# VH-VL binders against PDZ domain-containing protein 8 (Pdzd8): the designs that were tried, part 35

Target 1, 198 residues: PDZ domain-containing protein 8 (Pdzd8), of Drosophila melanogaster (Fruit fly) (q9vyr9r83to280)
Amino acid sequence: HQESLRRASALVSLNFVMQFLFHEFKNSNRVRKWFYRKLSIELDELISKTTTGKLLDKLTIKELELGDQFPDVKSLSVHNVELDKDEQRIENLDLLLDINYVGNFTTSIDADMVLGKKGSITLRVKQLSGMARLQFTRKPYTHWSISFLGDPELILDIESKYQGRQMQSNITNLISNQIRKAVRRKHTLPNYKLRYKP
Key: E = the ipSAE of ESMFold2; O = the ipSAE of OpenDDE; V2 = 0.75 times the mean of E and O plus 0.25 times the DockQ between their complexes.

## First folded at step 12 (VH-VL; framework fv_rosmantuzumab)

Design z8 (from y2 with heavy chain S103Y Y108H, light chain A54D; at its last look DockQ between E and O 0.03; V2 from the best seeds 0.00; counts 0 for: pae E 16.2 > 2, grease 20 > 18.9, SAP .527 > .496, placed apart)
Fold by OpenDDE, look of step 12:
Structure z8 (fold): chain C 198 residues (1-198), chain A 122 residues (1-122), chain B 111 residues (1-111)
Amino acid sequence: as target 1 above (198 residues)
Amino acid sequence: QVQLVQSGAEVKKPGASVKVSCKASGYTFTSYVIHWVRQAPGQGLEWIGYIIPMWGIPNYNQKFENRVTMTRDTSTSTAYMELSRLRSEDTAVYYCARGSYTYSGYEHFDYWGQGTTLTVSS
Amino acid sequence: DIQMTQSPSSLSASVGDRVTITCKASQSVRFSGDSYMNWYQQKPGKAPKLLIYDASSLQSGVPSRFSGSGSGTDFTLTISPVQAEDFATYYCQQSYDDPYTFGAGTKLELK
């Protein structure tokens, strides 16, 4: 068994390292705070761009569970590398990743709506998989991004409440549709919008 | 049984406005989206937009965005579509339809109103 | 906008025949295993009626002689065997992205 592990590909090794680190740090205050901030930003953007956002005054993340597993990288390749010869540095790096996530990321969000109405949703990501581009670039500014090349496989488990009452399934499913649309529009090439500074 | 009953035929002059109603029954009105679709004489179907009755949130086809207003009255389970600055090209049968979503969020129109004929002529 | 192209625009058939109508989307309307394609039947002076949703799911109450297939950009509606009441116009529709769009329709006429 140990001998077989020694022959593991670099990719397998990477996955093991990432899983190890994920389990080690997923509950750390630093990682959780970072995720919380990123999610908050994402939610704010959703509010600003969606029709539904007009009815939302405030979104509050009440619960955040990063799940049980880190995404599995099924394949990794270099798609594009641009070098600045003068500076002897990488100007752009595009990596292609085939990822599969089944870690059950879960978040609970409370919504303060117009007219004093309140809503809440609990969202669990049961599956997220697809080919993604991980980009590190200095153009037009230094940032990294990740987006799917095409529509990913996405399975969600959603619970929704309005004014403390469980919403009917059709409304919950509508919310699911909106999330899917958001993924298509924001996190799928060519129009990706997930950009962060290193 | 699910039913969508629309208001009667309308005859309008160019530049006028029309407001069509769609009364829903047989289901929880606020749990389903109401779409509006029109069909010009001898032509195909054109999607106008939808409204989410629970919150009164509309989403319009950009083609109509500046001329269409969708509203609802939850107390009467009625959706309304108002089209302003009418043109001869707006002559059509206007349908309301219920939007239903599957577990995955997929949408289809499972029930339709009987249609409202709008004639725009000088 | 996603364009929906139906073919043929019209066709004639006899009762008992097998009829196939095709619909092509200008881009893929598939997401996460679901195909955002629906089929409707419309008779003269009547509202459209849902036949198939999610490309291949038969709407409740619709006869089993109607079936849908396809994925991505290419879809088909099959009627077999055609019955007298099936002569009507059929429309495909995508719900993948706004604005929702319909095909131009296929008129099925009695031969």
Scores: ipSAE 0.787, ipTM 0.919, lowest interface PAE 0.6, mean pLDDT 91
Fold by ESMFold2, look of step 12:
Structure z8 (fold): chain C 198 residues (1-198), chain A 122 residues (1-122), chain B 111 residues (1-111)
Amino acid sequence: as target 1 above (198 residues)
Amino acid sequence: QVQLVQSGAEVKKPGASVKVSCKASGYTFTSYVIHWVRQAPGQGLEWIGYIIPMWGIPNYNQKFENRVTMTRDTSTSTAYMELSRLRSEDTAVYYCARGSYTYSGYEHFDYWGQGTTLTVSS
Amino acid sequence: DIQMTQSPSSLSASVGDRVTITCKASQSVRFSGDSYMNWYQQKPGKAPKLLIYDASSLQSGVPSRFSGSGSGTDFTLTISPVQAEDFATYYCQQSYDDPYTFGAGTKLELK
């Protein structure tokens, strides 16, 4: 149990450092541009991969706020490490993380729809929790990825408008469920589809 | 009314430094990026870099990275650009400009300062 | 660095004319369906003024006689009809990637 107390202390220290670094860098233009670009890739896939996307001409990110907290890491382990024999460098590094996020990531997206109709969605992530795999690899090219092992707990606040009028709560619940399904399909093993470059 | 007001003209010798100020008013200073752009006499525009006023984090054009320092004072809503080891080719008008808040085109410069003329001559 | 090639370098016109200025980027400045290309007007002794952002979006307070078009690498600014106050220098600018770069400018002169 002595070792478990030392692991808990190390995780508290890690979480403190990560929260500090998050608050130092979350407003940098490079960090915000990075998140903007990643969200834009997700929106492009939504347009190209779903029946609902066929009804949309254009999605525009109008607001992107990274929130007030970095995810809390409840456990961390190294799942795999592989070295490049010739260059003595890490070729693959897999981390297994138990995370709990309550940082209120927020984005606002405007939709130009077919027949000249307009809509908007404001999305806030109230909670995202689960066991995740974070992988750094050099094959087929240098990149990193994150995916959940099973469906994460995902709690969303959604406000939506159509032609300037705020939509009813049953419509926002349908949108929330569609977002949960998309996250499950794209970011949950074995269905992972996205990789990120550093 | 959004306004950016810059410090007055400067005359410097080669090897000296200059610090230009840009005072913002009419909007929330910490919500928008401040860019710096220069224009040599009779020439086009050249981007120097930006600063994120909320955290004081700059990003510099590599051409200037070892000679430029960008800072800000959030209590006075003022951004600063300091250029060191001045050369005659640094003679230009220096502008501050506000980056857009809109992510769909957030790097366009919607409001500009009046410009600060720097002359570097021996 | 993304090079911005702007043409013509100068242009003579009369009030009432239609004027077209072109700008070519050395690589695509398009991301997610948006083109990160902006147009500015600059009069002598004054700071640049934003006219067009995202290739075709008109800035608030800019007259509708200004329009922008194009995507990817090839862009145009059109002024129709030219008014007396439009004689100035015009710059394109990419905001796709650092360093942000400008065209060399097009001076619109009265015939």
Scores: ipSAE 0.000, ipTM 0.457, lowest interface PAE 16.2, mean pLDDT 80
ESMFold2 (binder alone), look of step 12: mean pLDDT 93; pTM 0.952

## First folded at step 13 (VH-VL; framework fv_rosmantuzumab)

Design j1 (from z7 with light chain A54D S57N; at its last look DockQ between E and O 0.70; V2 from the best seeds 0.73)
Fold by ESMFold2, look of step 13:
Structure j1 (fold): chain C 198 residues (1-198), chain A 122 residues (1-122), chain B 111 residues (1-111)
Amino acid sequence: as target 1 above (198 residues)
Amino acid sequence: QVQLVQSGAEVKKPGASVKVSCKASGYTFTSYVIHWVRQAPGQGLEWIGYIIPIWGIPNYNQKFENRVTMTRDTSTSTAYMELSRLRSEDTAVYYCARGSYTSSGYEYMDVWGQGTTLTVSS
Amino acid sequence: DIQMTQSPSSLSASVGDRVTITCKASQSVRFSGDSYMNWYQQKPGKAPKLLIYDASNLQSGVPSRFSGSGSGTDFTLTISPVQAEDFATYYCQQSYDDPYTFGAGTKLELK
């Protein structure tokens, strides 16, 4: 009835505002630097923590394009909130979001490998959708995280080169497998038949 | 015709090592992953790991990581699996298998070698 | 590790029968429209042969009397009608997460 229509209207308004802000700020140096830094952290982890990192001298982000659209939020709810009684601040905030992203986020990464070998990958995200948990916390330090629940949809366009030549499709598909596996490993909450109201 | 041909049977004593070969033919060796899987007598199948031949990058089952080494020679289209510090429970048939990927990145093992029998006995 | 539980461990059938073999994963092996489940056939003294990948896709050259179904945790392999050459051991296998694991096998025997 009237309350469900009010919630739907508010969510539509939020999506319009977020889309507007995205288009106003997607080319700003601060926003691009933030995304560059986040991706660089993930690449540094690859070099330092994996067996494959022993074969890599340096990873360089050559292109970073934020795409055409901000993710569309189909539903949004507060899953959990914890307050600091003394300072009247939110210490923990868990949000559940139904996300649909088709904005074509694109990045190109060059790899300098041992023995002077060179590789590159261009990745475009055609679709990323599903139920996600967005957590804000101030302890042990202020940070946020995002993870997917259940079975998200992830559609990627990938181009890969080794020594300047385009790689065979099976090797590019292997890279897709590794990216999908990395996304699966970020599922921190089990999908225990959660129920959501509109 | 896509084919994987493995080296012959091996008999080893406990504490030794073994190196099994897997020769690929009929396809571009560097475009596909090579898995290694073993089967103890009368038992099921156990995954050991795989190697990505174009880069020589292995991915090992944690159970074997301390004593397995996977390598390849791209000039001869041959993958190798070496298992060290052998025990009697390593007695098994060792298979190599080609790993293929669908366009969405789904992995499956479509072509298998004939197997290499390893016997570890005193 | 993801455990794969097959049942039954053995099964007797006549040529012409319909046979169903089940495989249960200890957790979901589904992601982005794929169910990471494969089925293999193995005859004595021979290497395994891929029958089904992605839960339900028939490998090239495999007869249409083989079919696979299921998603998430519960999967079945169906053989209908059983032929003389189908008496073998069948394994399910997940490729969702490391280490990749197989079921213990189901031996299909002539009644």
Scores: ipSAE 0.669, ipTM 0.876, lowest interface PAE 1.0, mean pLDDT 85
Fold by OpenDDE, look of step 16:
Structure j1 (fold): chain C 198 residues (1-198), chain A 122 residues (1-122), chain B 111 residues (1-111)
Amino acid sequence: as target 1 above (198 residues)
Amino acid sequence: QVQLVQSGAEVKKPGASVKVSCKASGYTFTSYVIHWVRQAPGQGLEWIGYIIPIWGIPNYNQKFENRVTMTRDTSTSTAYMELSRLRSEDTAVYYCARGSYTSSGYEYMDVWGQGTTLTVSS
Amino acid sequence: DIQMTQSPSSLSASVGDRVTITCKASQSVRFSGDSYMNWYQQKPGKAPKLLIYDASNLQSGVPSRFSGSGSGTDFTLTISPVQAEDFATYYCQQSYDDPYTFGAGTKLELK
């Protein structure tokens, strides 16, 4: 019981620190540019790797709102640690995180499509929560990753226009479905994206 | 009334191509996905792919990706499926179906065409 | 691809009986509270008809004697009481990921 309270206290402290830092830096040019770049990379990948991408010439981020909250870490535990005995360092570290996000991340994207068609989408993350694996490893090279252990809770608010017209709800729901598929394919184990420079 | 009406039966030789049409009515054509599903005689259902009419974006089952082309004409609310390099194994009833979504993004096929029979024989 | 194992392949029943058909997915088809499992009815020479979506939601116009249950990988379709018009082939289908896949079907025959 005392250990549980200690762990809870440590976790609460971590969350407070993260929230504090988030609010201090979320509006900084450095943080915004970093996020912009990361999102741009994801969009470029979408264009290049998907059938849908073949109909897209360019995706442009028009608005980026990082929201009002950092994800809450409800639990944190060490799942696996591998040590390199020769170098006396951690070779692999797997952490399990239970995360809950309700910070209302919002982004607006313009799409230049083939044949001169234009579209736009506004995406707001109302909720994202689930258990995730955070991995730091040196095999085969130094990288890190974060991926959900299973399908997360994901609630989105989506608005979209095509050729200046507001799309019907069924289309926005379709987009939501596609995003869910993407999360499953790219960010849910056994799938994960390698990240460099942890 | 929401309905999908497909083109008539086709008889083709191996190596030929077939283009099946699916005309939608009773709803906004561009607001729903059109799926294509086939059923060989006495067999189960096989998903071929779908098209998003508003954008004209298709998604194919990889099994058919090199032989199937899905298109649409928004002016006539008609979806088309073309299958090339036909084989005897392509003999089946081909269905179009409307793909609908819940507010959470759940997908289901709620309206089906009457089917188009394709016979591939030498 | 997600494999859908449907059982039994066929069954006989009388009008008034309770019938249960099962469908097992090779992996979980649940996401954010939704179970991406649908059930269809098909009569000879006719197109499939949607009965149940999201594992347990009855499609509009479908009689209440049809019900769906299950989560994760295991799902069931129940018909109770069976009516004369219910003798047909039933298919489960996952819409969790493409390619969308169907079960092999269950033929419900009159005993």
Scores: ipSAE 0.865, ipTM 0.946, lowest interface PAE 0.6, mean pLDDT 93
ESMFold2 (binder alone), look of step 13: mean pLDDT 92; pTM 0.943
OpenDDE, look of step 13: ipSAE 0.852; ipTM 0.942
ESMFold2, look of step 16: ipSAE 0.627; ipTM 0.863
ESMFold2 (binder alone), look of step 16: mean pLDDT 92; pTM 0.942

Design j2 (from z7 with heavy chain T30S I54L W55F; at its last look DockQ between E and O 0.59; V2 from the best seeds 0.69)
Fold by ESMFold2, look of step 13:
Structure j2 (fold): chain C 198 residues (1-198), chain A 122 residues (1-122), chain B 111 residues (1-111)
Amino acid sequence: as target 1 above (198 residues)
Amino acid sequence: QVQLVQSGAEVKKPGASVKVSCKASGYTFSSYVIHWVRQAPGQGLEWIGYIIPLFGIPNYNQKFENRVTMTRDTSTSTAYMELSRLRSEDTAVYYCARGSYTSSGYEYMDVWGQGTTLTVSS
Amino acid sequence: DIQMTQSPSSLSASVGDRVTITCKASQSVRFSGDSYMNWYQQKPGKAPKLLIYAASSLQSGVPSRFSGSGSGTDFTLTISPVQAEDFATYYCQQSYDDPYTFGAGTKLELK
C-alpha cells in the first residue's frame, strides 16, 4: 500500500521534470531539425513509393509546432527485459505506459500537385491517450518502436485547402479517416495478456 | 435529390473486359468517395474498392488490384469501374455507393446505385 | 482480412415479433470510441440500403423500430416490432480496415 503511494509520487516528479525539459528544449534548433528531418523522410517516401504519390510534385512542411505539453505518463512498468551474454547489455526491453497527451502538436504541409494544383493540410493533435508498449531492441538494428494496446483515443483537428479554398468538409473528414486508419494499422495492437511470473 | 444511376446490363465472354458507369446527381460529386461492391447470384456482398473523385485516386481491394481500374469524369459527375480478363466467377450484380464521413472521420455508404448485372459465359 | 460471422443465416417471424440478428468480427473494430460496424437491408432485386452506422446510429429516414448495439467484436441488429416491409436480407459490414468485408447475410422470412 505505502509502496503504491511512493510510485505515484515518483511518477508525479518524473512528469514534472519531463514537462520542464520539454518547455526548455522544444524550440531548440536541434530538436526542431530532428522533427523536420523525420517528417520530411515520411513525405518523400509517400511521393516515391506510391502510385498516388505521382500526383504530387512537392511536399513542403510549412509549420511544425511541438505544442504546449509533454505527454503525461500515468503509469509505467517493465513488461519484459532480455539481456545479452554475460548480462552486459540490454538486448530487448518492453515498457508499458499509460499516457495522456493533450499538447496540441501541430503541423502544416503544403502540396504542389501536377497540373499546377495546390493543396494544404493543417493537422493538430488534440488528444492521444491509451496504454502503449514501448519496445527497444538491438536486432536486426538498434531502434525503438511504440504501439498502442487496445483502443486509444485520438482526437484530431484538421483543416484542408485545395486551390486556396477550404475543401468541402467531407474531404477534410476523409483525411481524418485516413490518418486514423494509418494509426490503427501501424500503431495499434491487440491487448496482450500479462502473465504472472514466479 | 442525391442519386446514383448505373449503366445497363452486360453480357461478356471470358477474357473480355467490362466498364460500368455510375452517374451521380444532387450533390458535389468530387467531394465524396465512390465505392464499388459486387454480389454474385445467391451470394453476399464483396467490396471491390473506391475512388476519390476530386483527385482521381483509387483504393483497391488487393484481390482485384491486377484486373480493376477505377476512373471518373468530373465534368459529367460519372465514376467508372473497368474489370478485365473476365471469368465466369465475375458474374454478379455490380453496385456503386457513395461514401460519406462524419466529423470524427467515420465512413459509411449512404447512397447506392441500382446495380448493373454482368453475365460472363462462353 | 477481418472476417464477419453473421447468425442466424435465416429466421422466420410474424408481423409484430421482436427479432435479433448477430454479427461477430474476427477482431475488434473499435477505435477511439467508434465501432466501425454498419448494417444494411436488401430486398430481392434491389440495392442494399443503409440502416445503422457506427454500430448504433440510425440512418436518416430509417424507422426507429430498427436499432443496433454492440461494441468491439459482437454486434446485434434488433427489429421490434417487425413489419411486413421488413422481410429482407440483412448484412453487417466493417469499415475498420481494408478490405471492407460483409457478413454472409441473414434472411428474415414471413412465418
Scores: ipSAE 0.659, ipTM 0.873, lowest interface PAE 1.1, mean pLDDT 85
Fold by OpenDDE, look of step 13:
Structure j2 (fold): chain C 198 residues (1-198), chain A 122 residues (1-122), chain B 111 residues (1-111)
Amino acid sequence: as target 1 above (198 residues)
Amino acid sequence: QVQLVQSGAEVKKPGASVKVSCKASGYTFSSYVIHWVRQAPGQGLEWIGYIIPLFGIPNYNQKFENRVTMTRDTSTSTAYMELSRLRSEDTAVYYCARGSYTSSGYEYMDVWGQGTTLTVSS
Amino acid sequence: DIQMTQSPSSLSASVGDRVTITCKASQSVRFSGDSYMNWYQQKPGKAPKLLIYAASSLQSGVPSRFSGSGSGTDFTLTISPVQAEDFATYYCQQSYDDPYTFGAGTKLELK
């Protein structure tokens, strides 16, 4: 085993480090709060920017489980690099990552809907795999982003309730489709979300 | 038997409004989306939007967003499409259709109403 | 919006023939294996009828002489052998993203 590890590639080493760090810190209050805030922001955007969201009064995260594993990076390459010769620094860096996630991220969300109606969903990500672009850039301002190059493989386990009753499979599947649409619209190129603090 | 039955033909003047009904039977109305699609004479099919009856949530084609209103009555298993500020170009057969999903989330329209003819003329 | 380019606009065939209709999406409508592509048949004065969903799945009750293939942006509907009742107009439709859009249609006529 040790001899096998000695022959591991740099990429394998990176994955081990990331897995180690993930398990070390995933249960930390700091990391969980950060993730909670990010997810909350995302949900708020869904309410404010989508037609369907306008009929939602509030989305509340009831449960958050970060899962068992960190995404595995199957490949990593430099797609584009631009240098600012005057400042002798990187102005833009595009990395391509082949990502495979099977970590069982799980979240439960309660929805307050119009007319006092209530819904809830439990979402588990069984698989998320695909090519992604990780971008670090200073143009027009310093930011980073990560988006899939194309539609990723996404396998979800969804439980949904409306007014305390289990929804029929067709409605659950509709919800799944809506989630996929969101991924396409927000996290698949040419679409991406800017992150201002790399 | 699963079926959608639409209201009868309508004749309207420009600027008026029309409300078409679509009554569902043979299945759980609230478990399926209702789409609305129209077809001008001798032309193709144009998607207007859909409504999720369980929630009363509509999704409109932006082309019609300011003129179309989709509603439903779950007690009668009936969907409604209202189109306002009618123009001659709105002359078409209007269809309602049931939206179904595969277990993987792929959507298709598997049951269609018989269509409602709308004529907009001065 | 996703544009659906359907070809040909019309074609003539005889009973027993093999016919193929093509549909091209302006962008990929594939997600996680299958594609969000459907095929419909419409006869004069009648509502459209679903033939194929998810690019290649045959709707229940539809004869096996109908088949769909393709992935991503390019799709085909095949009828073989053509029967007398198959002369109609056929439409492709994407349900990948709203607004859902249809091809312009292909009219299959008797030769």
Scores: ipSAE 0.792, ipTM 0.907, lowest interface PAE 0.6, mean pLDDT 92
ESMFold2 (binder alone), look of step 13: mean pLDDT 92; pTM 0.942

Design j3 (from z7 with light chain F31L; at its last look DockQ between E and O 0.79; V2 from the best seeds 0.65)
Fold by OpenDDE, look of step 13:
Structure j3 (fold): chain C 198 residues (1-198), chain A 122 residues (1-122), chain B 111 residues (1-111)
Amino acid sequence: as target 1 above (198 residues)
Amino acid sequence: QVQLVQSGAEVKKPGASVKVSCKASGYTFTSYVIHWVRQAPGQGLEWIGYIIPIWGIPNYNQKFENRVTMTRDTSTSTAYMELSRLRSEDTAVYYCARGSYTSSGYEYMDVWGQGTTLTVSS
Amino acid sequence: DIQMTQSPSSLSASVGDRVTITCKASQSVRLSGDSYMNWYQQKPGKAPKLLIYAASSLQSGVPSRFSGSGSGTDFTLTISPVQAEDFATYYCQQSYDDPYTFGAGTKLELK
């Protein structure tokens, strides 16, 4: 086993480090709070872009399970590097990542809906995989972003209740489809979300 | 038997409104989307929009958004499409269709109404 | 909007023939590895009937002589062998993004 590990590539080593750190810190209050806030923002924005999102007045995350695994990076390459010769620093860096996630991230959300209606949804990410661009840039201002190059493989396990009743599969499938489309619209090139303070 | 039955033919003048009904039977009305599609004489198919019956939420083709209103009555399993400010170009057969989703999320229209003919003429 | 271009606009064939209808989308209609393309058959005075969904899945009750193929932007409907009841107009439709759009149709006529 140790001998085989000695032959591991740099990429394998990176994945091991990331997995180690993920398991070490995923249960920390600091990390969970941070993730909770980020997820709350992202989920709200994502759902608001769906047809079903029009029904939502407020979303509350009740449960958050970060899952068992960190995304695996199957490949990593430099796509583009731009240097500022005057400042002797990187002005733009584009990395291409092939990522595969099967970590069973799960979140449970309560929804206050229009007309006083109540809903809940449990969302589990069974699989998320695809090519992504990770960009660090200083133009026009310092920011970073990550977005899929094409539509990623996204497999979701969804349970949903409306007014205390379990929703039928066809409606659940509709919700799943809307989520996929929302991901496409927001996180698939040419679309991306700018992130500040890299 | 799963079926959609639409209301009868309509003759309207320009500027008027029309409301077409689509009654569903043989399945759970609130578990499927209802699409509306029209077809002008000798022409192809044009998607107007859909409604999600369980919530009553419509999604309209932007082309019709300011003139079309889709509603539903869950107690009678009936969907309605109202088109206002009618023009001669609105002359067409209007279809309702059930929108279905596979477990993988694919959307298709698997059950269609018989169509409602609308004639708009002065 | 996504434009759907069908070809040919009309086609003549005999019973027993193999016919192919193509549909090209102005952009990819693939989502999460799957193409959101459907095929419908319409006979005069009748509503459209679903034949194929998800590019290649045969709708229940549709004869196996109908098949769909393709991915991304290019799709094909094949009928083989053509039967007498197959003479009709065929439409492709994308459900990838709203507004959902149809091809202009292909009329299959008896030679």
Scores: ipSAE 0.667, ipTM 0.851, lowest interface PAE 0.8, mean pLDDT 91
Fold by ESMFold2, look of step 13:
Structure j3 (fold): chain C 198 residues (1-198), chain A 122 residues (1-122), chain B 111 residues (1-111)
Amino acid sequence: as target 1 above (198 residues)
Amino acid sequence: QVQLVQSGAEVKKPGASVKVSCKASGYTFTSYVIHWVRQAPGQGLEWIGYIIPIWGIPNYNQKFENRVTMTRDTSTSTAYMELSRLRSEDTAVYYCARGSYTSSGYEYMDVWGQGTTLTVSS
Amino acid sequence: DIQMTQSPSSLSASVGDRVTITCKASQSVRLSGDSYMNWYQQKPGKAPKLLIYAASSLQSGVPSRFSGSGSGTDFTLTISPVQAEDFATYYCQQSYDDPYTFGAGTKLELK
């Protein structure tokens, strides 16, 4: 009982510290520019790799709001540790996180489409929950990555417009389908990872 | 009220092409996807692909990608599927089906056309 | 490609019976709380008719004697009680990943 309470207390402390740091830095120009850049890269890749991207000339991020909460860490454990041959340095460190996000991350994206057509989407993340693997590694170079294990819960609020008019709900729901499947493909193992320099 | 009505039976020689039509009524044509599915005699169902009519973009099963073309005419609420370089194995009933999505983004094919029989023989 | 294995390939039943048809996907078809599994009924010479979507949701106009269950990889269609109009072929289908695939079918015959 005492050991379980110590682990729970440490985890609660970690969550409070992360929430504090989030609120201190969420409006930082450096943090916001980082998120704009990362989201822009993801959007450009989506355009270049999908058949639907042939309709799109340009995607522009109009709004990016990081929301009101940092993801809550429900559990944290070391999944794997690899040391170099002389056991003096960590070569690879895998952490397993059970996360629950309800912070309402919001982005608005405008699309310039073929034949001068215009579209837009506003997306709000109501919930993102699941087991995630956070990996720190020195091979092939020092970096970190994050991916979900299995099927994360993803609940979205979506509004979409085409030529200035709200799209019919079935087309907006089609877009939701494509987003759910894209998150699966990019963020869920096996073999798919997002990689970040430290 | 929601209905998909397909064109009539076709008989073709190997190497020819066929174009099957699927006319929608009773709903807003551009708000739903149209799937194409075939069934060889005595066999199960095989998915060919879909088209998104509002934008005219298709998504093909890779097996058919170099032989199939899906188009639509929004002014007549009609979807089309053309299959080229026909072989005897393409003998089948070809169905169109409307794709609907739940609010969470789940897709299902809720309304089917009556089918178009294609016979490919020498 | 996700393979869909239906069993049995055929079965015989009398009106009033309870029948169970199973479908196994070669990998999980669960995404964000939905299992991407549909069930169709097809009578000879007719188009397929949707019965169940999202593994367990009953399509509008389908009698409540049809029910679906399961998640991930293992799915079940249950008909109870079987009626005379239910003798047909039943197909499962996944819409989780391209290409969408169907099971080989289960023919329900009058005993």
Scores: ipSAE 0.537, ipTM 0.820, lowest interface PAE 1.9, mean pLDDT 85
ESMFold2 (binder alone), look of step 13: mean pLDDT 92; pTM 0.946

